VH-VL binders against q08179r182to404. Designs and how they scored, part 24

Target 1, 223 residues: q08179r182to404
Amino acid sequence: KLIEIRKKTSEFLHETLEESNLITYNTIENAEKKQKFLNFFRKLYSAKEGKIMTFQHDEISAIAQMFKNDSVLDNLSRPQLAAMSKFMSLRPFGNDNMLRYQIRSKLKDIMNDDKTIDYEGVESLSQEELYQACVSRGMKAYGVSKEDLVDNLKVWLELRLRQKIPSVLMVLSSTFTFGGLPKENYSKAFSPLAEKKETKSKYDDLLDLYYDGILQVLSSIPD
Key: E = the ipSAE of ESMFold2; O = the ipSAE of OpenDDE; V2 = 0.75 times the mean of E and O plus 0.25 times the DockQ between their complexes.

## First folded at step 8 (VH-VL; framework fv_prolgolimab)

Design e3 (at its last look DockQ between E and O 0.68; V2 from the best seeds 0.74)
Fold by OpenDDE, look of step 8:
Structure e3 (fold): chain C 223 residues (1-223), chain A 119 residues (1-119), chain B 106 residues (1-106)
Amino acid sequence: as target 1 above (223 residues)
Amino acid sequence: QVQLVQSGGGLVQPGGSLRLSCAASGFTFSDYWMYWVRQVPGKGLEWVSTISDSGGRTYYADSVKGRFAISRVNAKNTMYLQMNSLRAEDTAVYYCAKEGYSYGYFDYWGQGTLVTVSS
Amino acid sequence: QPVLTQPLSVSVALGQTARITCGGNNIGSKDVHWYQQKPGQAPVLVIYDDSDRPSGIPERFSGSNSGNTATLTISRAQAGDEADYYCQVWDSSTHVFGTGTKLTVL
């Protein structure tokens, strides 16, 4: 049931996210950041036009960091808020502000939980705790090994705490990654460029997957 | 403006106890993790303790585990450090600190409180 | 636990550029933060997340981090920049500070 709900909500968000203005250019105060922002999205739109464009992880992170949870939530439609709530295993009710509040509250909880987990170590969590942690973050957890859950959560913490990706974007990204690692490398018009590592680990693959998700979220932002 | 005002501390004999306080203002206290960091006079900085936003989680440096207790009362915008079984090596200026916007650093510090443990 | 090594002291002439290094194994993979501490005062955050500057900190202060070395750069050094400087990182379950550097402005 949860999987079905997440699939449906994910699909809905993917279909409608492009209609949302997640962030306004004018909210960026720093001139350098503004330029970086513009360059990134120009590149992104070029990719949408069929040009093969590659994005580095640091490039994606830099742009993602310009987003704020509140700003993103303020720009989501009611249906999107409802979908996001459902995706996060919340029961959407009330007006738009209530939905935003619920989501914000949940994100806050996750943020605190991230710090807690970081202090205590991912490996210290029981399988059930790992499962719940992954579920709350929109990750596929059912039928996933403890090892994989650990890796997923580590990637999450890396992106959230080290790369400082906003939690709202992380959750939205999870809607793209919910299905797990793709079996086949699909040639996408745009893709994150993994750091040249001689040996890729499962962790690295997951990291790439999340960056891809983030990139997809960012790509959905209209001009 | 963010302000962290500390109180408490002083001179205590080995084995004694002290309680430090840190009163916060200028930000939503309950939304931030808080920290204690100490500094031996003329020496470097050492992290002492961390408390989560709600106070539900606390963490300590190995050097103070079992002896120090960090707490907070959000309604009062105040954080505390209960120091028990004090040792000479605990002599330091203790700073309360606020979590930054991002994770892992301290953006604002209290003025510091000197704790001297001496026989 | 990572050990962050800083030079004991750095001297800079007035108006010149000071560089304070913070060495650590693979420190480039961590976020490095810098604090300024003047005598008898609490530390003040001057750089966070390697290169970000808090509001109120002059543009003369900049940070970089790569490989095994993070660097705090203070351009156009002023007399008021004379202080102790500490680098800091978060390592799982612990906040680690550098040994500190005394910056003297000549």
Scores: ipSAE 0.860, ipTM 0.953, lowest interface PAE 0.5, mean pLDDT 91
Fold by ESMFold2, look of step 8:
Structure e3 (fold): chain C 223 residues (1-223), chain A 119 residues (1-119), chain B 106 residues (1-106)
Amino acid sequence: as target 1 above (223 residues)
Amino acid sequence: QVQLVQSGGGLVQPGGSLRLSCAASGFTFSDYWMYWVRQVPGKGLEWVSTISDSGGRTYYADSVKGRFAISRVNAKNTMYLQMNSLRAEDTAVYYCAKEGYSYGYFDYWGQGTLVTVSS
Amino acid sequence: QPVLTQPLSVSVALGQTARITCGGNNIGSKDVHWYQQKPGQAPVLVIYDDSDRPSGIPERFSGSNSGNTATLTISRAQAGDEADYYCQVWDSSTHVFGTGTKLTVL
């Protein structure tokens, strides 16, 4: 069953991600971006019990954009690549390079589908199309209302197409949003505009959830 | 280096047809969505059409829907714009453009092809 | 048709800083891109995603975007910067270009 596969692969990825070097500071292209990286991670690593750190969505997006899909995939072990493949509903086969190719190909297909949906409008999709779009992106879709599927997909499109969050980080964030955030979480994403609202919308809550997932991925980076 | 070389264009009467070509080099053409953008003389830029990397999806500005057809032949690294039922308001320089390395912008442009629709 | 408003013209003295604005309702929530077009030439991308420079564009070109205004800034203006400049966003199933600004270097 897909749900069970995703729970197991999410857990494996969460446990092993801290051992992978997803980005190297010295490979960042310019001094301005290096400084943003340092300031962000200094703040992120200072989070602890009694010292909750909050991050604006824009801060998180700027750091996430520094990651490159190929670099991230090159630094994952074969078991991690296999787990990611299974989470993405792929059948892993072959060596590391074949797994990386399968994942890249799937991510390209999803990005093309994202662009297609953006041109045609999320609300032009049938319920079955919405279901398949959400499932393919690692979202919970079984037993989810049509309205919630629409909101989930809109959040994905906002992050992928406007905020330009790299596809690999989006999938890794999906493992945290699908399997749940850690019990002890001292870093939290927020939107200044959404925090002024009397009651947050479902869309706002989902957006925060995905940014929290990205924060979890980023917090797993060593030193 | 990335290069987009356009051909076609010219003077045509209202109701006529014309086919524009855009030959690509310096990148993996089949990996990128491609675009047509036009510029009426003395005025600004207007998006005309988009084609997906495989050619399986096509999109058009309202002003040209039903009259223009975008296509591509990836084996030839070439994109086309078939323009039918041309009107005076279609008079413009037509540019082909390449999708950037992220979504929503055009990183490389062809040299432009003038299409004039008049009696 | 375009919904992004730019001033028709902007003048700058040689060596000084030019600022070209692009106005749109809540444009700060969109990614703004900028193109330079010299007479008889195709547009050239000079800024993408609000503030990023393509390879080959000098550091004196910079961009910002917040609220209802995006701004292209050209420091140490050179004669070769004299051109038309267009902003552009993706908006609701269409690519929207600004009305265009003629930059004159004095």
Scores: ipSAE 0.660, ipTM 0.854, lowest interface PAE 1.6, mean pLDDT 86
ESMFold2 (binder alone), look of step 8: mean pLDDT 93; pTM 0.945

Design e4 (at its last look DockQ between E and O 0.37; V2 from the best seeds 0.00; counts 0 for: pae E 2.1 > 2)
Fold by OpenDDE, look of step 8:
Structure e4 (fold): chain C 223 residues (1-223), chain A 119 residues (1-119), chain B 106 residues (1-106)
Amino acid sequence: as target 1 above (223 residues)
Amino acid sequence: QVQLVQSGGGLVQPGGSLRLSCAASGFTFSDYWMYWVRQVPGKGLEWVSTISDSGGRTYYADSVKGRFAISRVNAKNTMYLQMNSLRAEDTAVYYCAKEGYSYSYFDYWGQGTLVTVSS
Amino acid sequence: QPVLTQPLSVSVALGQTARITCGGNNIGSKSVHWYQQKPGQAPVLVIYDDSDRPSGIPERFSGSNSGNTATLTISRAQAGDEADYYCQVWDSSTHVFGTGTKLTVL
């Protein structure tokens, strides 16, 4: 049931996310960052127009870091908020502000939990704890091995804590990764350049997958 | 303006106890993890302890584990460090610190409190 | 535990550029933060996340981090810049500080 709900929710979010104004360009104070932002999205739009564009992880991270949880949430529609809530295993109720509050609260919990896990180590978590941690973050957890859950959570922590990707974007990104490795049908129009590691680990693959998700989220932002 | 005002400390004999306090203002105290960092006079900085926003999680350097206890009362915007079984090597200036926005750094520090453990 | 190595001391002439290094194994993959500490005072954050500057810190202060070395750069050194400087990273459950560098402004 949860998987079905998440799938439906994911689909809905993907369909409607492009209608959302996730970023207020004017909130970026630094001129250099603004330029970087503009360049990135120009590149992204070029990719949408059919040009083959590649994005590096650091490039994606840099742009993602310009987003704020509150700003993103403030610009989501009620249906999107509701969907996101469901995706995060919340029970959406109340008005838009209530939904935002619930999501914000959950994100706060996740953020604190991330710190906790970072202190204690991912390996210290039980399978159940890992499962819940992944579920709360919108990751596929059902039927996933403990090892894979650990890797997923490690990637999450890397992106969230090291790369400073906003948690809202991470959760939204998870909606793209929930179904697993995108089958070949994802429009090769834009792909993150995997760091040329000679030997890709499972972890690296997951990392790439998340960056792809983040890129997709960013690509859904309307002009 | 963010302010961290410390109190407590002083001279204590080995095996003794002290309690340090850190009063916070200028920010939502309950939203931030807080830290203790110490510095031996003329030496470098050493992380001592961490407490989560709610106080539900606490972490300690190996050097102080089992002897020190970090706590906080959010309603009072105050963090504490209970130091028991003090040793000469615990002699240092102790700083309370606030976590930054991006995690794992300290954006504001208290003025420091000297703890001297001597026979 | 990672050891962050800093030079014991760095001297800079007034108005010149000082560079303080922080060495660590693969430190470039970590976020490095820098603190200034003047005698008898608490540390002050001057750089965070490798290169970001807190409000109130002069533009003369900049940071970089790559490979095995992070660098704090202080351009147009002023007398008031004379202080101890510490790098810091988060590493697997521990906050690690550098050994500290005394900057002297001549």
Scores: ipSAE 0.846, ipTM 0.946, lowest interface PAE 0.6, mean pLDDT 90
Fold by ESMFold2, look of step 8:
Structure e4 (fold): chain C 223 residues (1-223), chain A 119 residues (1-119), chain B 106 residues (1-106)
Amino acid sequence: as target 1 above (223 residues)
Amino acid sequence: QVQLVQSGGGLVQPGGSLRLSCAASGFTFSDYWMYWVRQVPGKGLEWVSTISDSGGRTYYADSVKGRFAISRVNAKNTMYLQMNSLRAEDTAVYYCAKEGYSYSYFDYWGQGTLVTVSS
Amino acid sequence: QPVLTQPLSVSVALGQTARITCGGNNIGSKSVHWYQQKPGQAPVLVIYDDSDRPSGIPERFSGSNSGNTATLTISRAQAGDEADYYCQVWDSSTHVFGTGTKLTVL
């Protein structure tokens, strides 16, 4: 049943994200970051004209780092907040502010847990702990092998802790990766280092998948 | 601006106890993991203990586990190391340290506190 | 817990380039950090995440990490660079320091 709830809530979020202003250009800290933002979104919107564009992981990370959890949540409507809560296995309650608080509290718990898991080592988790860690982060966990759960969690930790992707964007990107990416992708994420390899590892493929999810969230931002 | 000021060292007999303190200023103490690292005079650095930002998780080197207890009081911006059942091999300068951007490295260190264990 | 092996000492002529190595099995897959310690003082971070410099560290300090060896490089060595240097990694709930290298500037 969790799978059904997540499919429905992710579909709703995908259809409505473009109506939300997840970041405001004027809140970006300095002129250099503003220029990076403009260059990235110019490239992204030129790709929407039918071109297939590639984006390096570093480009995507730099833009994603400009977002803040609080400002993203402030720009979501109540139905979107309720859908996000349900996707995260929370019981949505009350008005907009209560829903935002519930999600903020859950994101804080995940962020604290991320550091602990990374410090102790993903491999040290029991099957039950690993399952719960993946479920709480919006990952598909039912019917997934232990090795795949480890790989998924390692990618999450890499993006959260080393690439510094805001947790709110990670959860939103999970809605794309949990149910599969849309077939109409106009752009793809890639890593130059991974593309040089004779064969890509499963970890590298999973990194590409999650960066594609982040790219999809960013593509949903109105002009 | 970041400052870690240590206290609590000294001379103690084997089997005795000491508590080290590390008072923090110039940053939001409750946001950061903290560490103890020791150095026997004339020798290298050895990690001793780690405490999470909330204090909910603690970790110890095998050589001190069961004898040392790391703690913190975030309202006081202070971390502690309670050292019990001290041995001669615990003689060292003890440093407190703050995590940098990640838990992997230590960006600021205290001045060090000498602990001498001898009879 | 494995030991990270460093040479006991390295000598460099004033103005020349010093290289201090840190050896470990597949250390290239880990993030390596470097500390400078002058006599009677606490360690000071000089390189983190293999090659990044904290604020206030001169650009003549640089780092690299691949295979089984990480290297701290100090270009245009100055008398003030004379110190002990330690590499460090995190590994499995522990922090591991290298054996330490005494850098002497001649």
Scores: ipSAE 0.524, ipTM 0.781, lowest interface PAE 2.1, mean pLDDT 87
ESMFold2 (binder alone), look of step 8: mean pLDDT 93; pTM 0.945

Design e5 (at its last look DockQ between E and O 0.70; V2 from the best seeds 0.75)
Fold by ESMFold2, look of step 8:
Structure e5 (fold): chain C 223 residues (1-223), chain A 119 residues (1-119), chain B 106 residues (1-106)
Amino acid sequence: as target 1 above (223 residues)
Amino acid sequence: QVQLVQSGGGLVQPGGSLRLSCAASGFTFSDYWMYWVRQVPGKGLEWVSTISDSGGRTYYADSVKGRFAISRVNAKNTMYLQMNSLRAEDTAVYYCAKEGYYYGYFDYWGQGTLVTVSS
Amino acid sequence: QPVLTQPLSVSVALGQTARITCGGNNIGSKSVHWYQQKPGQAPVLVIYDDSDRPSGIPERFSGSNSGNTATLTISRAQAGDEADYYCQVWDSSTHVFGTGTKLTVL
């Protein structure tokens, strides 16, 4: 039932994100960041024009950090806020401000839980705790091995706590990694350091997958 | 403006106890994780303890586990460090610190209070 | 406990560029933060997340982090930059500070 709800809400968000401005260019902090934004989206638009473009993790992170939670939430329509709430296992009700409050409150709870897990160690969590942690973050968890749940949480912690990817973008990117990436995909994330290894680990592959999800969210923005 | 005002400290004999206080203003105290960091005079900085925004989670450096207890009262915008079974090596300036916008660093610090543990 | 090694002291001529290093095994995979501490004062955050400046910190403070070394760079050094500098990371359940560097502006 949860899987079906998440599939439906993911499809709705995927279809409607390209109709929304998730960020206002003029609110970007300074000219240096504005130029990085322009360069990134110019490259991303070229990828949409039929060329396969690759993006380093660091450049994706720098752009993603510009999408502050409050700004993104303010630019979502009520149906999008409701879909996001349902994806996060919340019961949407009330006006737009109440929906934003519920989402912010849940994201704060997840962030506090992220910090707690980081202090205590991902490996210290029981199977049940791992399951709940992954489910609350929009990950597939039913029928997933404990080892894979651990790897997924470690990637989430890296992206959220070290790479500082905003929580709203993390949830939106989960809709793409949960439902699968589009078949037509002209952009690809990579890590130069991981590509130097003779064999990439499961962690490195999973990190690439999550960055691809972030790219899909960013590519949904009108150019 | 963010401000952290500390009180407590002083001279204590080994085995004694002290309680440090950190009063916060200029931000929503209950939204932030808080920290204690200490510095032996003339030496470097050492993390001591962390407390979550609600106070429901506490963490300690190995050197103080079982002897120190961090707490907070959000209604009073105040954090505390109860220090028991004090040792000479606990002699330091103790700073309270606020979590930054992101994770893992300390963006605002209190003025520091000296704790001296000596016979 | 891991150790973040910093040079004991660094000297820089007024108006020149100072570089303070923070060495640690694979520190490039961690977020590095930097604090300035003047005598008798609390530390002040000058760089977080390797290269980001808090509000009020001038552009001449910058940071980088790769491999086994993070570096704090202070361009156009001023007399007021004379202080102790500490790097810091989060590492496996503990916050680790560097050994500290005394910057002297000549």
Scores: ipSAE 0.674, ipTM 0.863, lowest interface PAE 1.6, mean pLDDT 86
Fold by OpenDDE, look of step 8:
Structure e5 (fold): chain C 223 residues (1-223), chain A 119 residues (1-119), chain B 106 residues (1-106)
Amino acid sequence: as target 1 above (223 residues)
Amino acid sequence: QVQLVQSGGGLVQPGGSLRLSCAASGFTFSDYWMYWVRQVPGKGLEWVSTISDSGGRTYYADSVKGRFAISRVNAKNTMYLQMNSLRAEDTAVYYCAKEGYYYGYFDYWGQGTLVTVSS
Amino acid sequence: QPVLTQPLSVSVALGQTARITCGGNNIGSKSVHWYQQKPGQAPVLVIYDDSDRPSGIPERFSGSNSGNTATLTISRAQAGDEADYYCQVWDSSTHVFGTGTKLTVL
């Protein structure tokens, strides 16, 4: 049931995110950052037009870091907020502000939990704790091995705490990654350039998957 | 303006106890993790303890585990460090510090409090 | 536990550029932060996340991090820049500080 709900919610968000303005260009204070922002999205739009464009992880991170949780949430529609709430296993009720509040609260909890997990180590978590942690972050957790859950959380922590990806974007990106590792044939128009590692680990694959998700979220931002 | 004002400390005999306080202002105290960092005079910096925003989680350096207790009262915008079973090696200037906007660094520091453990 | 190694001291002539290094195994994969500490004062954050500068810190201060070395660069050194400088990283449940560098402005 949860899987189905998340799938539907994911689909809905994917369909409607393009209608959302996740961030206002004018909110970026630094001129250099603004330029990077513009360059990135120009590249992204070129990719949408069918040009083969590759994005580095650091490039994606740099742009993602320009987003703020509050700004993103403020620009989501009610249906999107409701969907996001459901995706985060929240019970959406009330007006838009209430929904945003609930989501913000949950994100805050997750943020603190991330720090906690980082201090204590992902490996210290029980399977149930891992499961709940993944679920709360919008990750696929049902039927996933403990090892995979650990890897997922490690990647999450890397992106969230090390790469400073906003939690809202992480959760939204999880909607793209919820289905798991793309089967070989998914020629996604936007492929982050995997760091040229001679040998890719499962962790690296997950990392790539999340960056892809983030890129997808960023690609949904209207001109 | 962010301010961290420390109090407490002083001279204590080995085995004694002290409590340090850090009063915070200029930001939403309850939203930030807080830290204690110490510095032996003329030496480098050493992380001592961490407390989560709500105070529900606490972490300590191995050197102080079981002896020090970090706490906070958010309603008072104050963090504490209870130091028990003090040792000579605990002699240092203790700083309270605020978590930065991002995780992993300290953006503001208290003025420091000298703790001297000596017989 | 990672050990962050800094030179004990660095000297720079007034108006010149000082570079303080922080060495650590694969430190380039971590976020490095820098603190300035003047005698009798608390540390002050001067660089965070390798190269970001807090509000109020002069543009003369810059940071980089790659490979096994992070570097704090202080251009156009001023007398007031004379201080101890510490690098710092977060490493899996602990905060690690560098050994510290005394910067002397000549």
Scores: ipSAE 0.857, ipTM 0.951, lowest interface PAE 0.5, mean pLDDT 91
ESMFold2 (binder alone), look of step 8: mean pLDDT 92; pTM 0.940

Design e6 (at its last look DockQ between E and O 0.74; V2 from the best seeds 0.73)
Fold by OpenDDE, look of step 8:
Structure e6 (fold): chain C 223 residues (1-223), chain A 119 residues (1-119), chain B 106 residues (1-106)
Amino acid sequence: as target 1 above (223 residues)
Amino acid sequence: QVQLVQSGGGLVQPGGSLRLSCAASGFTFSDYWMYWVRQVPGKGLEWVSTISDSGGRTYYADSVKGRFAISRVNAKNTMYLQMNSLRAEDTAVYYCAKEGYLYGYFDYWGQGTLVTVSS
Amino acid sequence: QPVLTQPLSVSVALGQTARITCGGNNIGSKSVHWYQQKPGQAPVLVIYDDSDRPSGIPERFSGSNSGNTATLTISRAQAGDEADYYCQVWDSSTHVFGTGTKLTVL
């Protein structure tokens, strides 16, 4: 049931996210950041036009960091908020502000939980705790091994705490990654360029997957 | 304006106890993790303890585990550090610090409180 | 636990550029923060996340981080910049500070 709900909500968000203005250019205060922002999205739009464009992880992170949870939530439609709530295993009710509040509250909880986990270590969590942690973050957790859950959560913590990706974007990204690692490498018009590592670990693959998700979220932002 | 005002500290004999306080203002205290960092006079900085926003989680440096207790009363915008079984090596200026907007650093510090443990 | 190594002291002539390094194994993969501490005062955040500057900190202060070395750069050094400087990173379960650098402005 949860999987079905998440699939449906994910699909809905993907279909409608492009209609949302997640961030306004004018909200960026720093001139350099504004330029980076513009360059990134120009590149992104070029990719949408069929040009093969590659994005580095640091490039994606830099842009993602310009987003704020509140700003993103403020620009989501009611249906999107409802979908996001459901995706996060919340029961959407009330007006738009209530929905935003619920989501914000949940994100806050997750943020605190991230810090807690970071202090205590991912490996210290039981399988059940790992499961719940992954579920709350929109990750696929059912039928996933403890090892994989650990890796997923580590990737999450890396992106959230180290790379400072906003939690709202992380959750939205999870809607793209919920299905797990793709079996086949689909040639996408745009893809994150993984750091040239001679040997890729499962962790690295997951990291790449999340960056792909983030990139997809960012790509959905209208001009 | 963010302010962290500390109180407490002083001279204590080895094995003694002290309680430090940190009163916060200028921000939503209950939304931020808070920290204690100490500095031996003329030496560097050392993280001592962390407390979560709600106070439900606390963490300590190995050097103070079992002896120090961090707490907070959000309704009073105040954080505390109960220091028990004090040792000479605990002699330092203790700073309360606020978590930054982003994770992992301290954006504001208290004025510091000197704790001297001496026989 | 990572050890962050800083030079004990750095001297800079007035108006010149000072560079304070913070060395650590693969520190470039971590977020480095910098604090200024003047005698008898509490530390003040001057750089966070390698290169970001808090409000109120002069543009003369900049940071970089790559490889095994983070660097705090203070351009157009002023007398008021004379202080101790500490780098800091978060490593899982611990906040680690550098050994500190005394900056003297000549």
Scores: ipSAE 0.809, ipTM 0.928, lowest interface PAE 0.6, mean pLDDT 91
Fold by ESMFold2, look of step 8:
Structure e6 (fold): chain C 223 residues (1-223), chain A 119 residues (1-119), chain B 106 residues (1-106)
Amino acid sequence: as target 1 above (223 residues)
Amino acid sequence: QVQLVQSGGGLVQPGGSLRLSCAASGFTFSDYWMYWVRQVPGKGLEWVSTISDSGGRTYYADSVKGRFAISRVNAKNTMYLQMNSLRAEDTAVYYCAKEGYLYGYFDYWGQGTLVTVSS
Amino acid sequence: QPVLTQPLSVSVALGQTARITCGGNNIGSKSVHWYQQKPGQAPVLVIYDDSDRPSGIPERFSGSNSGNTATLTISRAQAGDEADYYCQVWDSSTHVFGTGTKLTVL
């Protein structure tokens, strides 16, 4: 079933991401962004050495925005493209270029659906529409309350539409939020505003979870 | 490079109709959502309408809903605004605009077309 | 619908720094965009996503956004910077423009 396929493809992608150069330092557009990249990954290197490091959501977003969907897809092997396609509920077909086209087409459809939902309101969706929207984005949706589906979709829209996290990283991050974060996780995301609250909301906790997923994708990339 | 060339404005009587056109070049038109924004002379900017990349979704400001119809023909790289039942308060310069590379802003604007509704 | 409040006018001496504010409740949680409009012309994007410059916009244009105020800063003001300036956000279901600021370079 879908859950088992997503578990298997998530495991494969987690094992193999370090084999792929999803971003090349020399292609980063300007010196300021290159310096942010270097500072961020030096901090990540310290976390991999066993120190617990925390990262603000804004730091993570700034680095994630440096990735380009086409460059990431061009650097994935065919087995990785097939696994990503299966995670996204696509039937992998044809050569590497056909797989990339299928993935790009699906990501475009999701982005258009994101914009539509944002114009019409997340609360305007029926429970079945919420279920389908969450499933198509790689979220766990079976057995999840309507209120939790709404919160998950709102976090997705915040990350995709306001924080401008690239679609390919959102999908890869979904493999970590769907399959669970690693047991030995020395890198943590946080929001300064949420950490000042006496009680964090479910939305704040979900934001941290999804940023942790993005951080895991970034941590798995060599550089 | 990116160009949005507008046409179709003019003087019209209250209750009349006009159709505005926005011809696009320099980008893949069918990949982008498109917008109409208007400006009453001497006043600020007001969003009027949005159309999705395929044309399958349309959205309108309350002030024009039911009277204006946005459309596009992707094979012609052209967007349209059909304005019916025009009122004096619809007098404005109308701009077409392209969505930015990312969500939420307008990176290129047409030259503007004056619509005057007056007896 | 929330209103983005801008001062009606701002004056700056040639070569000095101008600051144009855009006020809104918790606007710091939103992406703010800025447009320049010269008389008789279409608006031109000068800042997007709070602080990013599109290509062709000089570095003397900068932006910031925090709390309830976003600010467009124009350093070393030139005569050619005299224009109307609008902030803009997308807010749930509509695009919201600020009230507009006329910048006069003295």
Scores: ipSAE 0.639, ipTM 0.847, lowest interface PAE 1.7, mean pLDDT 86
ESMFold2 (binder alone), look of step 8: mean pLDDT 92; pTM 0.938

